# Designs tried in a protein design chat: VHH binders against Type II nicking enzyme V.NaeI (vsr). Part 11

Target 1, 166 residues: Type II nicking enzyme V.NaeI (vsr), of Lentzea aerocolonigenes (Lechevalieria aerocolonigenes) (Saccharothrix aerocolonigenes) (p50186)
Amino acid sequence: MSDKSSRAAARARAHASGTYPAPLNAGRSRNMQANRRSGTKPEAALRSALFKLGYRYRKDFLLRLGDGVKVKPDIVFTARKVAVFIDGCFWHVCPDHGRQPTTNEWYWSPKLRRNVERDRTVNQSLTNAGWRVLRVWEHEELQDAVAAVVDTLHHLEHGFDTSAED
Short names: E, the ipSAE of ESMFold2; O, the ipSAE of OpenDDE; V2, 0.75 times the mean of E and O plus 0.25 times the DockQ between their complexes.

## First folded at step 7 (VHH)

Design p27 (from d4 with D31E A33Y Y101H; framework vhh_7n9e_1; at its last look DockQ between E and O 0.47; V2 from the best seeds 0.00; counts 0 for: pae O 2.4 > 2)
Fold by ESMFold2-Fast, scan of step 7:
Structure p27 (fold): chain B 166 residues (1-166), chain A 121 residues (1-121)
Amino acid sequence: as target 1 above (166 residues)
Amino acid sequence: DVQLVESGGGLVQAGGSLRLSCAASGFTFSEYYMYWGRQAPGKGREWVSDISGSGGSTYYASSVKGRFTISRDNAKNTLYLQMNNLKPEDTALYYCAKDVHYDSSGYEDYWGQGTQVTVSS
């Protein structure tokens, strides 16, 4: 609560100083955490569907990786070492819908590139530590997202069913 | 409290060099991308260069690529910008900034007050 108030004050101060440009989607309520981290409707729907199918996962589970990299994937399967991220189209510049911003491009274009670079670093660190990484776009149909997660849990990247326990 | 203090600006002739420093405090420096931006008198802001937390990745605006070098000393909590072969169009206030990750910190980007660089012809 106190932290929340402090964050709001810091945000208002930074915005007023002109150091942080206005959001490209003016009029939207800003989510200070990535949408996937807040349990928004797309993330909640995917988690609910997986739970109803009997899958056990962790949320808010912090992974500490070799090079000091720390991440909290949206859905973590610790036994199988699978980390799932639900990526917002705008913030992660999806191939189909993501675009280079034209307003305040000096700020947003480098920021979006840094987001992509951080994703790449996280993916590399996770795979180096033996994890499988699945990224699902927030605009993907629920049934397709569920199928992608289930397939990742039960198959290798090449689509063959292999058991690590064998 | 996040604090960023730039230094190293000054007056230099075209073709000259300057080294900017940014002293950072109030956060775990090595965990964040840092960047330099600039604003010329009467003009809008321009991104100059950024560097990953580990220093393993660096990126530059096309206008400064090959002339400027960004680096950091994580033990000293300091960000640097080595500027070589300066041009009159490099004249600007140079700002150090801490990048805010939307999926981690929940705060706005933080900028320093800036350090003035003036390049005479």
Scores: ipSAE 0.340, ipTM 0.760, lowest interface PAE 2.5, mean pLDDT 75
Fold by ESMFold2, look of step 9:
Structure p27 (fold): chain B 166 residues (1-166), chain A 121 residues (1-121)
Amino acid sequence: as target 1 above (166 residues)
Amino acid sequence: DVQLVESGGGLVQAGGSLRLSCAASGFTFSEYYMYWGRQAPGKGREWVSDISGSGGSTYYASSVKGRFTISRDNAKNTLYLQMNNLKPEDTALYYCAKDVHYDSSGYEDYWGQGTQVTVSS
């Protein structure tokens, strides 16, 4: 197939048809969220709790850190340079719930390893750029996650709008 | 849209070398892990090697360690696989792939149509 249009169409069909295996455990990651609340996403719950405590932050805030690293943390405190991630247990290989897939391991094992390596690279790049990084597993209790964020913000001692905090 | 075009395959004798190339377009190449996979006739798929966006981290399947070298040129949006000391069991369709990190939109990788490598005894 030397025809560029034909090759592009074939790739689009392969993607749309799902010619590579779907993850067996992706749906289970959502099921583990139900352990904490009746279907509320952990990042939404954490954002709401922090907002009610008077904190103000950005979501959907893209950081381009150089050297090809691009990231959208779940919660960003721009003035204090704090980035918070809520990591799904399957995708980020949680010690308690992460496990090596047994079906289509040729695809999933290297993919999960790359996710973990990307997490490490993102953490290093954020730290090098002066950001404090906090990673919280989706399985953690909401109140523990809130406490971790609040503790992180107060340890930095950089000025921020106290009306958003109080 | 994402396009991945492999080239450099062919027929070689055992012990020979080939260099595969993958021309990438439709995305910011340096931001993504890229990988090579292969599928031998009548067999399942096998992951071969991958490389981080910066090129700083590389990984290899045990069957190719010490013989294959993955590399990338981010200025040219091109991924490479240098294959040395080729063996008949390396005969396969080799395909280039773009890793897609899990996000709200999906988790499915993109891959090319592949380039054939055939190694004679």
Scores: ipSAE 0.499, ipTM 0.839, lowest interface PAE 1.6, mean pLDDT 78
Fold by OpenDDE, look of step 8:
Structure p27 (fold): chain B 166 residues (1-166), chain A 121 residues (1-121)
Amino acid sequence: as target 1 above (166 residues)
Amino acid sequence: DVQLVESGGGLVQAGGSLRLSCAASGFTFSEYYMYWGRQAPGKGREWVSDISGSGGSTYYASSVKGRFTISRDNAKNTLYLQMNNLKPEDTALYYCAKDVHYDSSGYEDYWGQGTQVTVSS
């Protein structure tokens, strides 16, 4: 307990001095508004909506792919091999809401690049493993996110390739 | 617990070379991007270079591109930075860092204690 507290204090000091990046809370806050129900995260809202529609899925499910890539999608349909991600607008560099941080740019610029590259690697690995990848932005309306997932599942059942070129 | 221990720093003349190492433990090394940062006296920390988990992707700051080479040995859980044609402006404390992607716990990286590199004119 004492060690964690001391580390937290050290990090806080480092944040204040600019030697360690602090979370950009203000920037993230603006990007996280559209898909949230009061008191509910976007992922929880989507999961709940899909469940109410009768869909069954895995959450917190770690996929271990043959190439060594490990990934934990927000929603996993194992039988249909569909992986759904709800991506933060800031962290995953949303084209509509993503922005370059003005603070700690030395840290965030390469970080965001790495994040985007990681997403590409994950997408490719999943695709190679026969998974359908669906990424939804956190800013998207819940109804649109639900529709995207449902359409994807429906098209797979009917032999239509609806792979969103993300 | 995640541990990162840098080594290989020292005093070198301009035009010289150094090879930094970072010994990593406490996590699956090959699954993470690793990167080097540095902090010169009186300056803020800056990013130097990063490498993907597999080592397939490498990137460099413009100030070190063509002179520095980042690499890793996943079997040894070790990150490297080969620094050639060193310049006085490369003088800094060099840090090894474990990249962390955003999850429920946040997105803070882990850093080592650093190794001092001093380049004399």
Scores: ipSAE 0.350, ipTM 0.745, lowest interface PAE 1.4, mean pLDDT 83
ESMFold2, look of step 8: ipSAE 0.486; ipTM 0.829
ESMFold2 (binder alone), look of step 8: mean pLDDT 81; pTM 0.813
ESMFold2 (binder alone), look of step 9: mean pLDDT 81; pTM 0.817
OpenDDE, look of step 9: ipSAE 0.127; ipTM 0.578

Design p28 (from d4 with A33D Y102W D109E; framework vhh_7n9e_1)
Fold by ESMFold2-Fast, scan of step 7:
Structure p28 (fold): chain B 166 residues (1-166), chain A 121 residues (1-121)
Amino acid sequence: as target 1 above (166 residues)
Amino acid sequence: DVQLVESGGGLVQAGGSLRLSCAASGFTFSDYDMYWGRQAPGKGREWVSDISGSGGSTYYASSVKGRFTISRDNAKNTLYLQMNNLKPEDTALYYCAKDVYWDSSGYEEYWGQGTQVTVSS
């Protein structure tokens, strides 16, 4: 009944417990092309799957919000106002990638940094501007990530609310 | 190629002040949030402060709130950290970084050498 897979709740718990994600760039080439977000396999796979299903989206699309916030989501659906972010895993440390911290510290990596306030600010600014926000975990299975995006595009944000039906 | 060059560190007595600068190049500076972090000897990295691309929003670690002020000059592609009422506990290497979280890039961009701040008692 309850959504046990809520990413926002899982991330908040990870921040509280000091759980750190897998190391950034573990095993990757150090060249700039391989380290860009568009070169990430999970991101490329998700974009490819959505394209093959016939969806039109923007990548590298900068959203300028009325409160002065600028955001560049990984995938943007402008007509339906859906912004998709592909975030690092914040609830678990990959056992193959390195040390497991035991203290509550903000991790230095910008993508892996645990800043609940920033997430809330970004989500609130997007919501205030009429956007739906979806965050998918980097370690999420491809079929689950695709299903989450498709469900968000084809269902109202509130199942019983038809006021935004377009 | 993204480059971040920190400067302004030094040796000061407790109660003193320093202003750190970070010169940025290789990206559209105003499109990205920026942050300062530090690493004290024998300790892990600690986030200190961040600022939105427009400069309209700032956030601080509880240990520095009220004493440090983050700011930016987008016309000069420069990030600043004004540090007042410095304490021995503020002794650390200070780094600036492009906060790629706002664009979901997942790449960590920081200057490896940083700028050293040493506060004597």
Scores: ipSAE 0.000, ipTM 0.159, lowest interface PAE 11.0, mean pLDDT 67

Design p29 (from d4 with A33Y Y102W E108Q; framework vhh_7n9e_1; at its last look DockQ between E and O 0.23; V2 from the best seeds 0.00; counts 0 for: pae O 3.0 > 2, placed apart)
Fold by ESMFold2-Fast, scan of step 7:
Structure p29 (fold): chain B 166 residues (1-166), chain A 121 residues (1-121)
Amino acid sequence: as target 1 above (166 residues)
Amino acid sequence: DVQLVESGGGLVQAGGSLRLSCAASGFTFSDYYMYWGRQAPGKGREWVSDISGSGGSTYYASSVKGRFTISRDNAKNTLYLQMNNLKPEDTALYYCAKDVYWDSSGYQDYWGQGTQVTVSS
């Protein structure tokens, strides 16, 4: 059986049965108080699920790119050159949640603008160095996030639609 | 350690007002942009407003513009959000957040534990 067929079937079964692990956002926190709460951080949940499926990766692996650019993606597949980032809705302008500024919105938060421009810069640097970049929203159902990563590894066609400047 | 402690939430009727406060410690408060975000049950985090370190620049989500006012008192290391003409849709846990440079994953922002705002219709 091919990985694709097996993976699609497994995803469909998990969706139909509702037997998903805790959502990616379960237990995620950015402050010390919240970090002391029980629960599973999104990045840890995704990493654990991938490892249990037999995938091998590096976490917090420092990638040295041209121009002195250094990046530590959340999940790194060095042999396949795939870098995975788990994006928060609030910071990365999630379509389903977060704030979604238009091109004519003059009051883009400097923080949101910096995050968007940094994402573009990092994505472009990685892509220029031959890496595939996958961005997964923290609010995504864990099984869907896993499927996206696995599909990227096997197809290498799930990059990201960057708003890279032309 | 960076600490952010929110207060001022509560139950209020539609059309009412609340003022939120965030007490910050563990960093040079005036050097950083500060943000208010909110999260309703079962929904993702939503950016509400931010303010520059000096207080000279402020930005607002379209859903709150004209109703909410962000401000800061750098001498007291305190961030504020004045919320007027509250709507049931404003019901959420409100978070104070410190902006940080994202160096690898975007998870370096520091958020407080939040203060609950409930608006009755």
Scores: ipSAE 0.000, ipTM 0.099, lowest interface PAE 13.5, mean pLDDT 67
Fold by OpenDDE, look of step 8:
Structure p29 (fold): chain B 166 residues (1-166), chain A 121 residues (1-121)
Amino acid sequence: as target 1 above (166 residues)
Amino acid sequence: DVQLVESGGGLVQAGGSLRLSCAASGFTFSDYYMYWGRQAPGKGREWVSDISGSGGSTYYASSVKGRFTISRDNAKNTLYLQMNNLKPEDTALYYCAKDVYWDSSGYQDYWGQGTQVTVSS
């Protein structure tokens, strides 16, 4: 993760797999800093933006999947079966901003490892249950996050093109 | 409030066995990965073992693999560490810790006060 090329490859894989939306612009967003300045958390900002666009969703909604996996996405579209996550750059090991902790490595390293593993398990379980999973990094621009969600919902309404996920 | 209370430590001879317990409260125990860490005298804390919420996935440090077994009873909100064939180098304060989730309240980190394990040669 310390190597820039490795990080770029990780981002490319995440985008190609459909796990994370590709940004609309070539640069990395500063949404985290912007949201902090505004006093609004990234997840709250996204929820508000989507609501203003007329979308209705569930928050703090616990999904109980058939395989026993339980998950609480930041935004849930129940009718369309879309689960949206806002992932912290540190906790979910963002390729751009994730770093190894300098203190308490015994504690943080395995937690980060398990968080990544959990994300994979959750994604697979949701997918198996017929859910569309959309993850957004906290550092991504709000407009990009909104666009990703809206695009996903529109594709489900008009026919989902899976070609970008292969 | 989240609480983790370790027990079961003590003095044991090399080659002996101990079973540690960690009583958890204040959260939905079965939803979280749990893990054991330890800190030996004069050393930093080290990872020992972890287990998924369901118990279906486990991990062990190379130093304890084959000797230690992590398990959990979700009905009792209890984490266990069976330690067999103990060695003097296993002497440490053993900590129980809860994994972290992102939720509307943010990130939370929790661990207990630890239980002392001393292995004599």
Scores: ipSAE 0.029, ipTM 0.459, lowest interface PAE 3.0, mean pLDDT 79
Fold by ESMFold2, look of step 8:
Structure p29 (fold): chain B 166 residues (1-166), chain A 121 residues (1-121)
Amino acid sequence: as target 1 above (166 residues)
Amino acid sequence: DVQLVESGGGLVQAGGSLRLSCAASGFTFSDYYMYWGRQAPGKGREWVSDISGSGGSTYYASSVKGRFTISRDNAKNTLYLQMNNLKPEDTALYYCAKDVYWDSSGYQDYWGQGTQVTVSS
């Protein structure tokens, strides 16, 4: 049995003590508005658009790379070895909308740096394992994101992965 | 399920050294950045140092650079902080933490209870 209430209590105590903050000003409302369970996230829109164009892919597919790195891209084309990530502007420090935090900087500044570094490590590991990596910002227009995915798949000159997803 | 237990704190004279340990369990230790933070009484918290899952990348706050060394032993699931040339300003509760890469909650980082370091002038 998962002890979610014990972990939640520990996190609540840390929050009350000021150990770990409420979401930062730069990303708070946008990240808090993103509903993990609603299916209204940018990745859901991109998945739907690709599905309507006849593409099939895996979601929530864990990749275990040969160097011990594990990653779960937002969209995976297994036959073509294309991994697509939809990056939140705050969490991944988007050039256009990313901002250095001004509150609880002791926590957020190193965390955002680590996120960027892990992005680079993940990209390197995927590339070393023969994957093409495509990262798309959450703020980009859907049509541009779709075009980027299609261009990536076409550039590789492989047939599309038709693994079904309802 | 995640547990982080710090040890190695104590009383030490200025200029002295201590080595902190953090025993980790409940997760695949080598998959995660780990970090040390500290908090002096009546003061805000301070990030001290972090280290990548493999141990290949290390980072330090400017206040401790050149004096503290972070390391990890992935075979023993243990994080370390070697603290040299300690100053009274280093007096604080030191805690280790597990960083979570893709958790947007901000509440998913896990912390130990901390170990007290007191540096006498």
Scores: ipSAE 0.414, ipTM 0.796, lowest interface PAE 2.0, mean pLDDT 77
ESMFold2 (binder alone), look of step 8: mean pLDDT 82; pTM 0.826

Design p3 (from d4 with A33H S52D G53S A97V; framework vhh_7n9e_1)
Fold by ESMFold2-Fast, scan of step 7:
Structure p3 (fold): chain B 166 residues (1-166), chain A 121 residues (1-121)
Amino acid sequence: as target 1 above (166 residues)
Amino acid sequence: DVQLVESGGGLVQAGGSLRLSCAASGFTFSDYHMYWGRQAPGKGREWVSDIDSSGGSTYYASSVKGRFTISRDNAKNTLYLQMNNLKPEDTALYYCVKDVYYDSSGYEDYWGQGTQVTVSS
C-alpha cells in the first residue's frame, strides 16, 4: 500500500519538474492479438473510479493555451486546473523486468523521441497557463492511477483554484 | 468498437517479398497515426514503422530501413507494409497498432490479431 502511495508521489514530482516517469507495470497487462473482453478502456475505468469517489471532470474539453497551442486531455478538472493524459504502452517495457532505460526502444526511436518532446512542450505550455499536468500509462494499475489523480488534485505546492466544482 | 485485422503474412524464402494489410474499423482511421510492430518467439515487442494521419511522414526502425515501406489508404481504412529483401530475422507475428497519444477517447494501443511472417534460409 505505502509503495503505491510512494509511486503516486513520485509521479506528481515528475510532471511538476517536467520529467515523464517510467511506466509502473502490474505485470499481467498484456495487449496481445485479441479484442480482450475482460478489460475496459483505461479512461473509462479511471473516470468511473473518480466519479464514484465524488470527483467531477470533463472529457473532450479543448484547452487553448498561449502561442496557439491547443490540446484535448483525456480527463480535465476545469475548476482545479488539472489535465490528465493516458499514454499508450505499445513500446513500453516493464520497469521491474525490462531492459535498462538507456537500451529501451522508446528512448531511441524517432516516433518515441517526438512523443517525449511533444509531451514536454505540452507540459510546459499547460504549466505556464497555471495547469497541473498528470500523465499515466495505459498499463498502470487502476489504483495507482486513481491515487496519482487524487494526489495531484490535492497537491498544495502548486497553485490551483480551491473551488469545489471541477 | 475498435477492430484491426491484419493479413498478407505467409512463408517466404530469404530475399523474397510480402505485403501486409491491416483493415481498420470502429474509429476515424484518417485522424490517427498508425504503427506496425512485431514480436518474434522468445523476444519482446519491437517497433517496425509508423506513419502520420495523412501518409506524408513515415519512420522506420534501423533494422528494416531501406527494405520496408509503410503506406496507408484513408479512403479504404487500410494500412500497408511492403516488405522487401526479407531475412530470417524478420520472422515474427506482425501487428498493426492504433496510436492513442492525445486521444481524448482514452483508448489503449490496440494490437490486432497479428499475421505470421516466416522467412526461411
Scores: ipSAE 0.005, ipTM 0.171, lowest interface PAE 10.5, mean pLDDT 68

Design p30 (from d4 with A33H A97V D109Q; framework vhh_7n9e_1)
Fold by ESMFold2-Fast, scan of step 7:
Structure p30 (fold): chain B 166 residues (1-166), chain A 121 residues (1-121)
Amino acid sequence: as target 1 above (166 residues)
Amino acid sequence: DVQLVESGGGLVQAGGSLRLSCAASGFTFSDYHMYWGRQAPGKGREWVSDISGSGGSTYYASSVKGRFTISRDNAKNTLYLQMNNLKPEDTALYYCVKDVYYDSSGYEQYWGQGTQVTVSS
């Protein structure tokens, strides 16, 4: 505890890597900030491209699902019930870039495993509530991500089970 | 006003047991997934265990699986961690952690003040 500079640098690196948030003091200061600070260049580019194509969506929109599950997708199409997540490689262990921590980083492995299991639970909750879930990786080509969203909105490739169009 | 207050830490001999408690207030306890995390001397923060709002699903770090048991009492707004067969490597400040909602960046989390667990050899 005597090396404040070293500790501050380590905390900054932990925040930058997105591994887990720093502990907050239980003092009188209120935790009135969302504290979501990750850069959103891929997310902003995708939103901008969709908007320019004439699509209207919601961001920062909280979905309240069954069993008390609360979800805030990156892009929400309320009329068509499509929820889009733009997943970072670290948090969601993407096939191309995601790596399990080594034995020297064993404390990261349970966090990664928990995120994958929670992703499955959230996907299931959304699907049970009638939502289509699309996940795109932040490293995907913009045009591929746009095409995936547009295809989901128009072709309903993710388990369409309504008789509305018989 | 979310508050999380941990208790039950202390000094214990290797092979001993401790039960940690976390008193939660300021939110509907049963609506939220809850976690126990720890920070050992010279190490980063480590996820230890978590439990769903209903208590129906529990998860454990491999280092504590079979020795620690997470549970909750939604009527009392209290989270518990039963720690058995403690090892010197379990020495850490233990935190009660609340998530807020799920998003693509991970979870927004609130951390308690922590309770110190020291395991002597």
Scores: ipSAE 0.089, ipTM 0.413, lowest interface PAE 3.9, mean pLDDT 71

Design p31 (from d4 with S57D A97T Y107W; framework vhh_7n9e_1)
Fold by ESMFold2-Fast, scan of step 7:
Structure p31 (fold): chain B 166 residues (1-166), chain A 121 residues (1-121)
Amino acid sequence: as target 1 above (166 residues)
Amino acid sequence: DVQLVESGGGLVQAGGSLRLSCAASGFTFSDYAMYWGRQAPGKGREWVSDISGSGGDTYYASSVKGRFTISRDNAKNTLYLQMNNLKPEDTALYYCTKDVYYDSSGWEDYWGQGTQVTVSS
């Protein structure tokens, strides 16, 4: 339990300044910004696995939704209207590794709350526009993430054009 | 498309007050949280305050809490920042923001042209 108090202080400062916290203990960070800076390992692995299985997707595709909402999911299947996000555990309050702020971290909670609200707003906007949304945690096993994407693509009960991206 | 136009900045003496405004268009204003951010010369962007769509929930950076008040007028599609007891360190370009661009990496926000606030000693 060596440096928990220093981690809590760093997170609180990042919230107060409006910036993401730096990686903890020389790159042992699980937060999404640190993973992006390190070369987006979870996203690259999932995209690579799907490509090798023969799936075709967009990775830098900007979706314009109603009410001025713009969304750029990590993986987009445009013909089937499936958007995949790879969520960082720390920023999206993952059940397994995300934690609730302690009493001493009270001012950290607004930033976590806003991320949860953004997830809900984006999910609702995408769903209202006819999209299916899949969120995969960055700490998830690759095989489980692949299975979730494949299941989502193949459990479309209302018909979609399957020729463009599969 | 989302349009945000900031105004109300200026030069003011330490201890003075300013009220910033942000006129919003291109989206259903009352359905979205709104944010004020700032960037001082030679520094990165800093979150200042945010307000829920209904106006019932507000949050502030520790550096401005008790001095700044965020508010909104949903009938006018306008966001406000009342700035009291201004300090020289509050000198910055102030931006209102809305989530225009969303991805999993950075939670991108729209940053407009901004309005300059300069606080003299």
Scores: ipSAE 0.013, ipTM 0.278, lowest interface PAE 7.5, mean pLDDT 69

Design p32 (from d4 with G53Y D103E S105T; framework vhh_7n9e_1)
Fold by ESMFold2-Fast, scan of step 7:
Structure p32 (fold): chain B 166 residues (1-166), chain A 121 residues (1-121)
Amino acid sequence: as target 1 above (166 residues)
Amino acid sequence: DVQLVESGGGLVQAGGSLRLSCAASGFTFSDYAMYWGRQAPGKGREWVSDISYSGGSTYYASSVKGRFTISRDNAKNTLYLQMNNLKPEDTALYYCAKDVYYESTGYEDYWGQGTQVTVSS
């Protein structure tokens, strides 16, 4: 019925909050997971595509945030304060094939709840520190992921003029 | 270093049973939820089942509910998937996974190499 996994829930929540973009080429079969099978990790494929377009970023860059949070996003744009995460998903993203809990759905395991809270804490800490957070799925088509990063770099508003950053 | 080693796959006829095992090392197994996923030929990855850190909660994909049972032995650092009444559509590479969450490195693929399950008609 419902997708209650901590990662799927966190991704859905982040998408609703504006940190995951909507897919641009939903009808295409080409995606970053296919690149991984050819010996290229999704992170490496995205980094390579961005570099070829003339964008310069940092990898392995540790961000220290005010609440004691330390995080290394997959791709960091320090001047624009954009942090990009490439989230792994081994679940098939299909509206018709959801998880069916064997117990009451409101009894999430404490571990699943902590993972969701951790993702929320990281996103909140980054936002509080003035960072824009973009999350893309590992299975996302490469061109859609590239477009999402480029759009994020060039859209400075959070929704209101007073919330603009960079 | 996280290590996940799956075993127990093989060729079985429709209606048969298999038990998969996943030996975990490199992390405190009893502190993490675990998952089984699968990838059928020519298809994307599909979530099959997950289990809480204590084993007290389990969840199943609708396609396997009632036929598969996930379990764990925290004393042995081992995750299991008992598969009953197997169907040809269950043919896939099966892999176990540590719960995925954001750490200081961003994303880590903690999935194992997988074990092949082939169900003949």
Scores: ipSAE 0.000, ipTM 0.117, lowest interface PAE 13.6, mean pLDDT 67

Design p33 (from d4 with G53R D103S S104G D109H; framework vhh_7n9e_1)
Fold by ESMFold2-Fast, scan of step 7:
Structure p33 (fold): chain B 166 residues (1-166), chain A 121 residues (1-121)
Amino acid sequence: as target 1 above (166 residues)
Amino acid sequence: DVQLVESGGGLVQAGGSLRLSCAASGFTFSDYAMYWGRQAPGKGREWVSDISRSGGSTYYASSVKGRFTISRDNAKNTLYLQMNNLKPEDTALYYCAKDVYYSGSGYEHYWGQGTQVTVSS
């Protein structure tokens, strides 16, 4: 079974079965979800959801690009050349925000600036090597994050109907 | 170019309400998480609330939780902050901000001009 054929079958099953998980609680659960950031990694949740849909991906995989750049995306689809990064929001990478839901200073830390510049260089190198780069936010709904990855893999818009007539 | 224009601030008595708006242009609004921040006189900038690109996930600073509601209308490219049961300590200049996202040529960051909120005791 070729990788492309098995992924096509997984895609058909996901669309047919409505396998996308329901949003992880609205309203009152925001405090509990913020608390869960200490106990649950968004990368693990997204990877688990994609695996349950039958997608095969690499994690901790070092990409060696033709220009000498090396990078480990959070999720790598080697056959389709898609690299997925799960980004913390601006506030969550701020030195003062990650320990509390409030920060007393909003400023450009040198480390944040360097991370942004490094990621830009990495994304340019990936794009130049023919890779598609997808950025997903940590606090995005799991269902939306899954849909974004699936759409990127298949060049589909959100809500694509698998029953659409050819 | 990216533009964020905040409005809806003003002078209000403690216990009152205000609705702030942020009109966005120059980028695909629905592709970005959005933020409200504030700066009180003599203090640093403080994160108030954020909302995912779809609007399905929202988060709040503990100081405003249960009183403020962040929302967005992606069809109108507008971000909102409904502020209820306002307290004197909510007095600040309120800013709308776009989160960091890769757009092909690099990362973009933008702060709006701000809208002043003053709450009388």
Scores: ipSAE 0.005, ipTM 0.231, lowest interface PAE 10.5, mean pLDDT 67

